# VH-VL binders against o27280: the designs that were tried, part 427

Target 1, 266 residues: o27280
Amino acid sequence: MDSMNVPEVLEIKRIVEESESVKTFIFSWDFRREVRPGQFVMVWDFRDEKPMSVSLIDPVRSEIGISIRRVGEFTDRVHGLSEGDLLGIRGPYGRGFELMGRDILLVGGGIGMAPLAALADEATARGMRVDALVAARTADELLFLDRLEAAGVNISTCTDDGSCGFKGFAHERLLTLEENHDMAAVCGPEPMMFQVMRILDERDVPAQLSLERYMKCAVGICGQCCLDDTGFRVCAEGPVFWSQELSRVREFGRYRRDPAGRRVPW
Below, E stands for the ipSAE of ESMFold2; O stands for the ipSAE of OpenDDE; V2 stands for 0.75 times the mean of E and O plus 0.25 times the DockQ between their complexes.

## First folded at step 17 (VH-VL)

Design C65 (framework fv_marstacimab; at its last look DockQ between E and O 0.79; V2 from the best seeds 0.78)
Fold by ESMFold2-Fast, scan of step 17:
Structure C65 (fold): chain C 266 residues (1-266), chain A 118 residues (1-118), chain B 112 residues (1-112)
Amino acid sequence: as target 1 above (266 residues)
Amino acid sequence: EVQLLESGGGLVQPGGSLRLSCAASGFTFRDYAMSWVRQAPGKGLEWVSSISGRGGSTYYADSVKGRFTISRDNSKNTLYLQMNSLRAEDTAVYYCARKSNYGSFDYWGQGTMVTVSS
Amino acid sequence: QSVLTQPPSVSGAPGQRVTISCTGSSSNIGWGYSVHWYQQLPGTAPKLLIYYNTNRPSGVPDRFSGSKSGTSASLAITGLQAEDEADYYCQSYDYSLSGSKVFGGGTKLTVL
């Protein structure tokens, strides 16, 4: 019997509005159940259960945070909750990020900055130099800039529309950053991650990438999180993978699978 | 002006060892990945090994894995290649090269000759 | 054998245009990895000539240009000069080889 598989009903202690579409829900947490950046939990609103990445890990305050973007019925209901309301939390699940070396580059797109914000906190606490490239469609969708600054992170931004920082995509901005790093961590849309991975491969920077799709498989529900060439399951072997593993998977960055298992182009 | 200067090459017997050095100047050494690239007499270029800017990550060609060790001392602006269990096919000019943010080898040293002879 | 294929030699007369091909596969150029070009004059170290498919370093004249399409890349030299006589190497990355920066076999350019 694994106690992580039983939802614990927790009170929403605090809610932080990160943007018009993103909120971080903060809960008291017993750190006898360890949580690492890159891991996720199952969030249960007593009707549906969905996987969410952990975005804040604070052992000093005994708190975790879960950042949720409003994109559908479940997330709309959760966004309607208030401090003092209850949610069920199971986990954590999945492998977290591994830290190595003396400096790290974080490359995050949209809500992909959520797990990277938790990683930034751990990396700075370990004395690593942290550089972050934060990408979004518009300035209003850039996330966690204040948290990253408070943690001592060196921040570069880019937006598709040029409303903040570099005008263009993350991979275009990455090419103009001269400094090399001992490692990188990347989280965001798969097409962005694919392009960033290729540049980091050529730059001699080992990268970890977080694949967040189909994480509901973490509890053994379905096989939709399988990758084509190697048989990797995101929930069983991920969501965090080294670049060396992902570069050999034809599915990564080229196409995805719909719920019926059909190939769908990006 | 970026300068890379290799040293430590020479004649060595099969099974022997050599340590190559590359003294770098004219740039912030710790901000760049560094590589060794070799060229056998009359042959083409072959990448040997790379190291990240702070030394936390290393890469090796399959032909040298387990025998060669790349390292760097950022306080001395120096790149090293420790070559053990040398073979005749390791005979080559060894170039020190800087890796750019675009992934190119943007600056090269003049090379140092390593001859492995029985 | 090299993973990237170049013709072993090309030749041209002064003032002419020559092109040097670099043919890869789906695991390197075809995957979207960039191509860089190096010039090696006799008895000297290689020098970066073109980086990231099309870009020239400071000091490289505009008569040198690079392109990439599909699984291949090309180096074009216009207004050929005697001083261009050298070996030329393409270089990319191959994911099917662990951590591998791969060079073409090299092309000897002779100026007639």
Scores: ipSAE 0.814, ipTM 0.922, lowest interface PAE 0.9, mean pLDDT 88
Fold by ESMFold2, look of step 18:
Structure C65 (fold): chain C 266 residues (1-266), chain A 118 residues (1-118), chain B 112 residues (1-112)
Amino acid sequence: as target 1 above (266 residues)
Amino acid sequence: EVQLLESGGGLVQPGGSLRLSCAASGFTFRDYAMSWVRQAPGKGLEWVSSISGRGGSTYYADSVKGRFTISRDNSKNTLYLQMNSLRAEDTAVYYCARKSNYGSFDYWGQGTMVTVSS
Amino acid sequence: QSVLTQPPSVSGAPGQRVTISCTGSSSNIGWGYSVHWYQQLPGTAPKLLIYYNTNRPSGVPDRFSGSKSGTSASLAITGLQAEDEADYYCQSYDYSLSGSKVFGGGTKLTVL
């Protein structure tokens, strides 16, 4: 196996508290292993291993950042770590975002803003105009606003409860925004992504969407990350898909599968 | 006051070429996707082509793909349709239409007639 | 043949209600894409009548209404007037057709 398929044990260099429930863990990274926005890594805490999207790609400081929301036992343990503690990292894996044109729209829900923050950095560095629609349930869950503003991104916010910005869902806010983009990149709760995808399709805006599915091997061998009706493997053919690839997928936005393979609603 | 004015229609032989123009006014042209929709005599509406507001993405019906090219000049507020390798079945009134935020065609020109006949 | 199916014609007397159907499939209306309706008076360009399933543009009377359910949509016209005599088209998006906007075949409304 090459070095991408065996975890490298790395020291946590810095921890950034992004919110009460989200921390970014920063590691030194050898960029001979190229990392693109939208790719993921497998994070190993010496007991369990989970896929995490890369949220910071900084070749100048030789660093990557991985943003992790506290949602269960694995993420609880990782959130309890300190600078200097060790984690295993393997990767990167998957197909990242492709940039096109001069004007890009980012639509992110909750932790889904993590890979889009990395994409925003690359897009602004290329001189693109970047608009971001940042969505969450509440104001305290809006992520990366200061970072996006510092990068020159034009931000619109929405919250389910109206505590910040537009009150409502991301797709409802999107209907009130002018169409003037060459492409869009979307990541967040799958029901949100489905609604956003439909609007972008109707506007003839090419869109890339980043999916999350259960992963075991991360290299496409085990089949655990497959999408119904197409056989696409999220770890191999994704996690970033064009909207036209996803519009044929029956399960997209409607249900997911648990680790036992059962259909469960979103 | 949104206005769309098509021009460039006429009689052309099969295999010939024609370029349609649509002059736009009364709105910020570059902020809207634009489309061509055609209607053969006595027939229904058929979408032909669309272009994004900034011009970076273009879309074509299968019936015209490879033969027609949509373009726009945002400095002149003008939409174009270059039609090559014309066939008799391309005979129609060609409308330019503005696409709304909701994906509808909210404003239409009065159309320009293209007749492809030996 | 059109991707969206409409009856070729419908008729009604002044003051009555008529309904025009628009039947699609799982790749268009059934996927959740919106439906728009256009009125084309004789000798004129189409005009937007209903957008995003149910919304009326400014200047369109309340007696025009739209609905969508499953793979189908419907345009209802109440209080039918002689000037409503026109062709009516539904329109949606179909993901299976390379980014296509798709129209119904059109319905000729005759006011008796």
Scores: ipSAE 0.649, ipTM 0.858, lowest interface PAE 1.7, mean pLDDT 88
Fold by OpenDDE, look of step 18:
Structure C65 (fold): chain C 266 residues (1-266), chain A 118 residues (1-118), chain B 112 residues (1-112)
Amino acid sequence: as target 1 above (266 residues)
Amino acid sequence: EVQLLESGGGLVQPGGSLRLSCAASGFTFRDYAMSWVRQAPGKGLEWVSSISGRGGSTYYADSVKGRFTISRDNSKNTLYLQMNSLRAEDTAVYYCARKSNYGSFDYWGQGTMVTVSS
Amino acid sequence: QSVLTQPPSVSGAPGQRVTISCTGSSSNIGWGYSVHWYQQLPGTAPKLLIYYNTNRPSGVPDRFSGSKSGTSASLAITGLQAEDEADYYCQSYDYSLSGSKVFGGGTKLTVL
């Protein structure tokens, strides 16, 4: 299913402040254009363009949400926008999450919770049991807790500093959780995802993981988001991958390529 | 105390069928994935099948795919293994085992012997 | 022909230290999957001895220790006792075998 590649200029309908560094921008959306959790859109501020995960899918209100973390010049500009301002949106792109079974475990770190929040809404709407392990460095960086709770998600938190929930990393907390899920969806820092993946594999829990790479074209042409050894394009074959697919990716959890093609360790 | 008790083993002819049961107690059954592991006489351990806590996902060794079916009834705290088209090489003690949070088998039953012979 | 390779047998005298190796590959232990060890006394079901590479369940003496490095794992038993005579199995996960849990071939430990 090919997405429209022409950017649509959309008005910011609403802005939700999720944390000090994260805002969700809400747009009116024509749902004749399908969008799935785990897919991303290209956000254009008329100067630069960046891929962003869809964090809200609301067919009832005919809205989508894009959660953006303030991390650089582009995101600084976007965070300076107000309701009523305009952004260019093209997409959605990529492969989203698939739901299977009756219960699902979500494991998210930081902004990685964005696509998982959308997945949580879909899963709960389908009557699935959803457990979420939400990780962050500190309590104030934990995202979407109220939203998840309102959706009926069972939440477990962990923070690096112990300011909320389990003190430690997501994979450490995961080792303490019951093994009762049909599938898992994972998104966050890649080192976290790598650790979590191995644990889930050992538990025989099918897992889908959403990767982040430098994406330029979003349509699988430029090759900037190619993964070593496999030739997987994160924008085309991903960003959501099954654990079995990632087992073939040498660089996963170890390094990434920067825009210049250089290896950058995690 | 965690307890696992296997039953249903016995003598069966090649091509025959047998259904094993494992009664679990001492823990919240639905919260744990369960597995069958078998051991042929004088041989090592072989993983056979696993099932998720709520039974939504099942896994099988290649040696038993298409012939064996793992299932569970959480209301009865019971794990099952339906074995069809049995072969001589399926002869083994079959253990019921609980999966730990670490992916290990932390509790085992005493096993039930399955003998496939003409 | 087990995915994980163990020596068929090891032996030691009481009080000695013995080591049982478990050699895997890049698709299991080398991938970073954890290794677990089981003790099986004659005529009994296996018992978890070491979990997640180095951890001992309650009731397991500290003379049992596990380690992992590269594509291999090792079980060490110090102060060998007569009751340690048993079969020992390592276990891990291999992504290349349809997501299967894999066992070593087992090692028979004889206390001389």
Scores: ipSAE 0.896, ipTM 0.937, lowest interface PAE 0.5, mean pLDDT 95
OpenDDE, second read of step 17: ipSAE 0.883; ipTM 0.930
ESMFold2 (binder alone), look of step 18: mean pLDDT 93; pTM 0.949

Design C66 (framework fv_marstacimab)
Fold by OpenDDE, second read of step 17:
Structure C66 (fold): chain C 266 residues (1-266), chain A 118 residues (1-118), chain B 112 residues (1-112)
Amino acid sequence: as target 1 above (266 residues)
Amino acid sequence: EVQLLESGGGLVQPGGSLRLSCAASGFTFRDYAMSWVRQAPGKGLEWVSTISGRGGSTYYADSVKGRFTISRDNSKNTLYLQMNSLRAEDTAVYYCARKSNYGSFDYWGQGTMVTVSS
Amino acid sequence: QSVLTQPPSVSGAPGQRVTISCTGSSSNIGWGYSVHWYQQLPGTAPKLLIYYNTNRPSGVPDRFSGSKSGTSASLAITGLQAEDEADYYCQSYDYSLSGSKVFGGGTKLTVL
């Protein structure tokens, strides 16, 4: 049995309120255990366990951050926690993002910006030019803007209601951007990612996309996060996939499986 | 005004090499992916190769992969196509084309003729 | 032989409406990739005619229109003029061909 698979009980060191519905929980981390942007951890509140992306990786402070959106019972409980409270963390798991080239485009929607924020930190630290298209329904739901700006990221915002930046969807805003990038990283609602992916393909921009699926084991055993027709396990082969890989995934952008394993449309 | 001007075409023997150039002007060259598209005499258009704006990514048609190399010098606003191991079927007019934000080729050069013959 | 299939030729009289089809598959047009159209006058380089399915670049008359549905696209030319006699090519992207951009075989339009 790998010690990585045993939840470590960690104290919440700090809580950052990112928005009304999103909090970042910061933990002390032993960086002898490597963690990369795009990887996820399993968060255990001693009642239930959910996969969460790592949104902050700080080797200097020996900290990691996990951003969690309030969307259900589990996250409601977690959002009720305070600094000093305990959570179980096991991981990290999955394939993270790879950085290539000198210029990178980040396209994120809502909580999808969580792993991209971590990637932005790494990319800027490496001296890369980072452009970020941050999308949300409203201005109040835009995440990590101050953090990204502080890191030197060039930010473009997009909101459905036009309350901030471009009025419309991320893929629409993307079509208006003239600059080409060496690579793109995408994370957000799957319909958004599907649209963005096609545009990036047409532009010949290599893209990595982070998928979200229901995960139970996180170690590629249970098969709950298996993608149709490919056998890809989001927890093992993903959650970060290359565009070329996702082109083989029939369900991508079309449907997902609910906790019962039933196909449900996006 | 966007301008693309190809050069370097000519007659070459099978197995030979040729280097094409495309001089670009009228736009920020580094911001745009560039491509080569060829057209054999009396035939249709065939995509050959694409290079990203900053040169970090290159793509090739299967028909030329391993033989052709696309490159660019952004300081000179010039696109290149190094063609090695040329074959008779490589005979074509080679067009330099700018890739638009939509993935189309929005501007084309006049083309340069490459003839591979013994 | 081309990934995108076009009729080899179409013809029409001045003032008529003509349509050029571009038939793809589930790995290109059917996947949702955009279709572009090019006009190539005799002895000249291709010119972008329609981009991203339905959009006209500046200078292209509104009598040219593009559409896309399912696995196919179509170029329509209304009020056909003598100057429209040219070769027309559709172009898209196909993920099954190592990320290749693909052209149709081309259509020769003759104005009678």
Scores: ipSAE 0.878, ipTM 0.928, lowest interface PAE 0.6, mean pLDDT 95
Fold by ESMFold2-Fast, scan of step 17:
Structure C66 (fold): chain C 266 residues (1-266), chain A 118 residues (1-118), chain B 112 residues (1-112)
Amino acid sequence: as target 1 above (266 residues)
Amino acid sequence: EVQLLESGGGLVQPGGSLRLSCAASGFTFRDYAMSWVRQAPGKGLEWVSTISGRGGSTYYADSVKGRFTISRDNSKNTLYLQMNSLRAEDTAVYYCARKSNYGSFDYWGQGTMVTVSS
Amino acid sequence: QSVLTQPPSVSGAPGQRVTISCTGSSSNIGWGYSVHWYQQLPGTAPKLLIYYNTNRPSGVPDRFSGSKSGTSASLAITGLQAEDEADYYCQSYDYSLSGSKVFGGGTKLTVL
């Protein structure tokens, strides 16, 4: 019936080591099931299932890539896999990024650069001018610089500790970049995205931001991915939202929720 | 040296149309968002409209939506404001202003007077 | 009616300190949006005086300073001089108005 809700067992075709903590898992993909930048899939290791953004979309090679950061038990197990091993993939889910205008600013933090790398490929293929601000806590967390460079993207970097590029946060680096853009796309830690959103609002740059928090179920019926004030469900109505929608969310960038639903400051 | 020079103002009857121009020099025009800000005689500043550097995004104050159109020609370093269905309350000095990366209006033209009167 | 509220006038003598307030709400300054200040001398176009809450453009004397706290911002002028007599406008961004940049109603500073 609905093939997107049925997990398909796929062979890991290739693994790219992006850093000590991040790997991209590449699978053959039947593009009769469309995939767009900003969408995610549910990755199943036959024990647990987690949402992961699509970081590579290559119809010419008939491949998709999924970039995974090692942060806990599930991701540790997946990082232990080799080419030829199997994973279950369900999806894609969510609304992807929309492109408009002649140029785009990408602002990515850490693993948040993964969906933006796929978007950079699409924007470049459409003839858009692409500027990317790649931010991380340390140099080791700066991702996809070689891929962005190969695509002709104009790259700026910053690290919190100053280990590579500008020393400081993404929003501090953004304020030193004078060029205006027709649109922007932002993905990374929620506090970073909130700061960047306000600057882009004041510059009159329409921005799309990707929120992947509270996703416990990919079919949008679980309620755990509902945002305060707006009632949005991230996996059903997102994960990509326009800044106009997020500016009214009291919780965005200020609070998170624990498993009991209580507000906890970032 | 950044310069902005407005033109096209004048006297127009209610319901009429007028097109303002702003000639920019001294900077890479296409890299900056541009805005129109107006000031009625003896009154305060009111933001009217903004256009992105490459022209792909436009924004309007609610008071002018559907009546005014902002545009730009980056090959001529010129900003435009097409004003239709003009009303008496549109009477003001119209300033061309450059929008900075901080969201401020960092350079302003001298303004051009638009008077809507019968 | 401006969404950012300024006193319509303030006055001071040469050498004094004056402060001009800019009171907003939760949808603008209270949301964390920045505040900029403009000086308009009689018969001239506005000029950027303070940007991004506290910063001075080249050529603006250090006796002008800005601050922001909660839902409000302030412009302070120390060592007041006759040439400071002008209208002063605060400006921020309000997300409740589609794409809207908002100005305060303006404050006329008179140097007596």
Scores: ipSAE 0.796, ipTM 0.913, lowest interface PAE 1.1, mean pLDDT 88

Design C67 (framework fv_marstacimab)
Fold by OpenDDE, second read of step 17:
Structure C67 (fold): chain C 266 residues (1-266), chain A 118 residues (1-118), chain B 112 residues (1-112)
Amino acid sequence: as target 1 above (266 residues)
Amino acid sequence: EVQLLESGGGLVQPGGSLRLSCAASGFTFRDYAMSWVRQAPGKGLEWVSGISGRGGSTYYADSVKGRFTISRDNSKNTLYLQMNSLRAEDTAVYYCARKSNYGSFDYWGQGTMVTVSS
Amino acid sequence: QSVLTQPPSVSGAPGQRVTISCTGSSSNIGWGYSVHWYQQLPGTAPKLLIYYNTNRPSGVPDRFSGSKSGTSASLAITGLQAEDEADYYCQSYDYSLSGSKVFGGGTKLTVL
């Protein structure tokens, strides 16, 4: 058995409160184990295990961060933890983002900004120009704004209620932006991503999109995260996909599988 | 005012080569994807090739893949189409067109005629 | 053979309403990609008439309208005028053709 598949028990080094519902848990990390933006880890609280995107990669401090939104029993328990408490972490897994060109557009919705924040750090460190469209339902749910600004990212915000930035959805805001980029990275609610992808396709902007699916094994064995018609496993072939790959995925933006494997709409 | 001006068209023998140019003005050239669209005499419009604003991505119709190369020089506000191994069916007026934020072609040049004949 | 199907010709009398259909498939219009329309007067370059399904560029009269449903789109012209006699093309995006932009075959509109 690969040691990478055994959860390593790590101490929570610190916790950053990103919003009312989102916390970033920071861990010491041995960077002999490479981790890329867009990859995920399996977080184990000794009762259950869930996939979480890496939102912070800091080789200088030898730290990684995992941002978790409070949405259910597992995340409720995790959000109840304090600095010094223990979690099991195994990974990283999956295909991360690739950086191309000089200018990159990030389009993120809600917790989808987690992997994009990590990507922003890498891109800016490489001297790339980074524009970020950050979307949320309300201003209070916008994530990582200060962090992105500090990194030199040009931020455009979008909120459903207009409490901050553009009033409307991310794809609507995108249509108002005149500048095109060498590539785009997208992560958020799948309906949002579907709309954004089509616009980017029509603009001839190569796009990578990070999908969220229920994952159990994280190593492409159980099939829980298999996408219809393609056989793509989100944990193995993804979670980051090129738009051309997703165009082959019938369910993308239309439906998903629940934990029982049933087809459910978004 | 947005302006697109094609040049480089002419008569060429089958198997020959030709390079088209499109001079753009009136807008920030690098911010917009550009395309070539052709129209054979008495026929409809056919998309030929596209290039991203910064030139990092290129796209081709199957009918011209491997023969045509699209490129751009943003410092000169110029779009190019290198056409090799030309065929009679490549005879057409070639338009350069700007791609809008909506994926439409919002501005067109007046076109340059390419005739491939022995 | 065009990926998008248009009637080769339509005709109408001045003042009438005419409609030009554009039929696609699940890999273009049906996928949700936008449809655009172009007007080409005789001996001229195409001009953008409708963009993103229903929007009119500045200078385009409101008697031109676009719609999209399912795998098809439609251009409607009300109050037909002599100057509307032209070729009309629909255009969309198709992911199955290497990310190609695709045009309809064009429709010749004759004003009687």
Scores: ipSAE 0.885, ipTM 0.936, lowest interface PAE 0.6, mean pLDDT 95
Fold by ESMFold2-Fast, scan of step 17:
Structure C67 (fold): chain C 266 residues (1-266), chain A 118 residues (1-118), chain B 112 residues (1-112)
Amino acid sequence: as target 1 above (266 residues)
Amino acid sequence: EVQLLESGGGLVQPGGSLRLSCAASGFTFRDYAMSWVRQAPGKGLEWVSGISGRGGSTYYADSVKGRFTISRDNSKNTLYLQMNSLRAEDTAVYYCARKSNYGSFDYWGQGTMVTVSS
Amino acid sequence: QSVLTQPPSVSGAPGQRVTISCTGSSSNIGWGYSVHWYQQLPGTAPKLLIYYNTNRPSGVPDRFSGSKSGTSASLAITGLQAEDEADYYCQSYDYSLSGSKVFGGGTKLTVL
């Protein structure tokens, strides 16, 4: 019995309301099953399973946190739960972020800040200087600013509507940030990540990018998380990829697939 | 004003070594990636090596990989290129260049000549 | 070098327009990487002339302009002057070359 492949029924210990649409659910965790920033778990509400990034990793308190955005029936049901209620958790799955150098730039869009919040904690504990560019459509959708501030992270914000920080997209804000970094980690919508990746390539900043895609199976036996050009399976070989790998995937950031499997521009 | 001043060039025999230095002033050195770009006599520009602002990431052209080492000392605002196992093909003017946030080489030093010859 | 192709020379008379091409491929300019241009006067270091496809640094006159389309970029010089005699280099990034910043072979501009 592989513990990663069998759901464990866990009690919701604490719920943090991150925004009107995002909650972090905190569970006691046995760290004999190591969890690294960038990994995900399958969350089971006893009717459906969905993949969710781990947003808090706390071995001292023996806790993990899972951040969930309300986007449909499954997430609406989970958002209706209270402390003391039960969820099935299996995992962790995927490769996590790798840290190197003395400083790191985090670039997060929307819920993509969830895995980067866990990474920020690890990077600061390691003694790295951490800068975060947090992007969202509006100020109310910026996530984890309090956690990043508490961790000593230097924060820049941008919103599409200009309601907080720079008015514009993450890649436009990135171009105005003069500081170079030893590495970067990026998570958010694929078009955002593609634009950010190219800028970081040109700046000689090695970047890791996390693909947060809908998946029906966490063990890599379904094709829903497959990348066309390379045959990568996000749940088995991702979700974290180096920029060098993603720059060669012709579909990354440029095209998506419709329900018929046809290539469609973003 | 931004200023980059290279030194350490000279005549060296094949198989020998040299260390180039670039003294930077007029900007916050640690905030910028730095590169070495060379130009053989009468030829075009060739990127040689790059280093991130804090020195944690280094990059090399295939032609110099394993022979050259880029480094920096941010407390002294100085960029270095340690050149080992030098070949006649390494003969060039070596420029120190600052990499901008747009990915361009926005400031260049005047260059230092390295001649590899017997 | 074969990665970015420039004509080896171009010439024009004072007051005329010249255009210098920079032809790349799908792994560099065609992938969406930016193009920068450098001017090198005889016996001097290169100087940034155009960055991020179309932008001019302070001090560069507006008779210099850059453009990018598909797998190629162009530098246009209008109102050509004698002091424009120089070598011109395009530069981009190529993902197929490990860590590689790539320069064009250079174009010698002669003002007749």
Scores: ipSAE 0.796, ipTM 0.913, lowest interface PAE 0.9, mean pLDDT 88

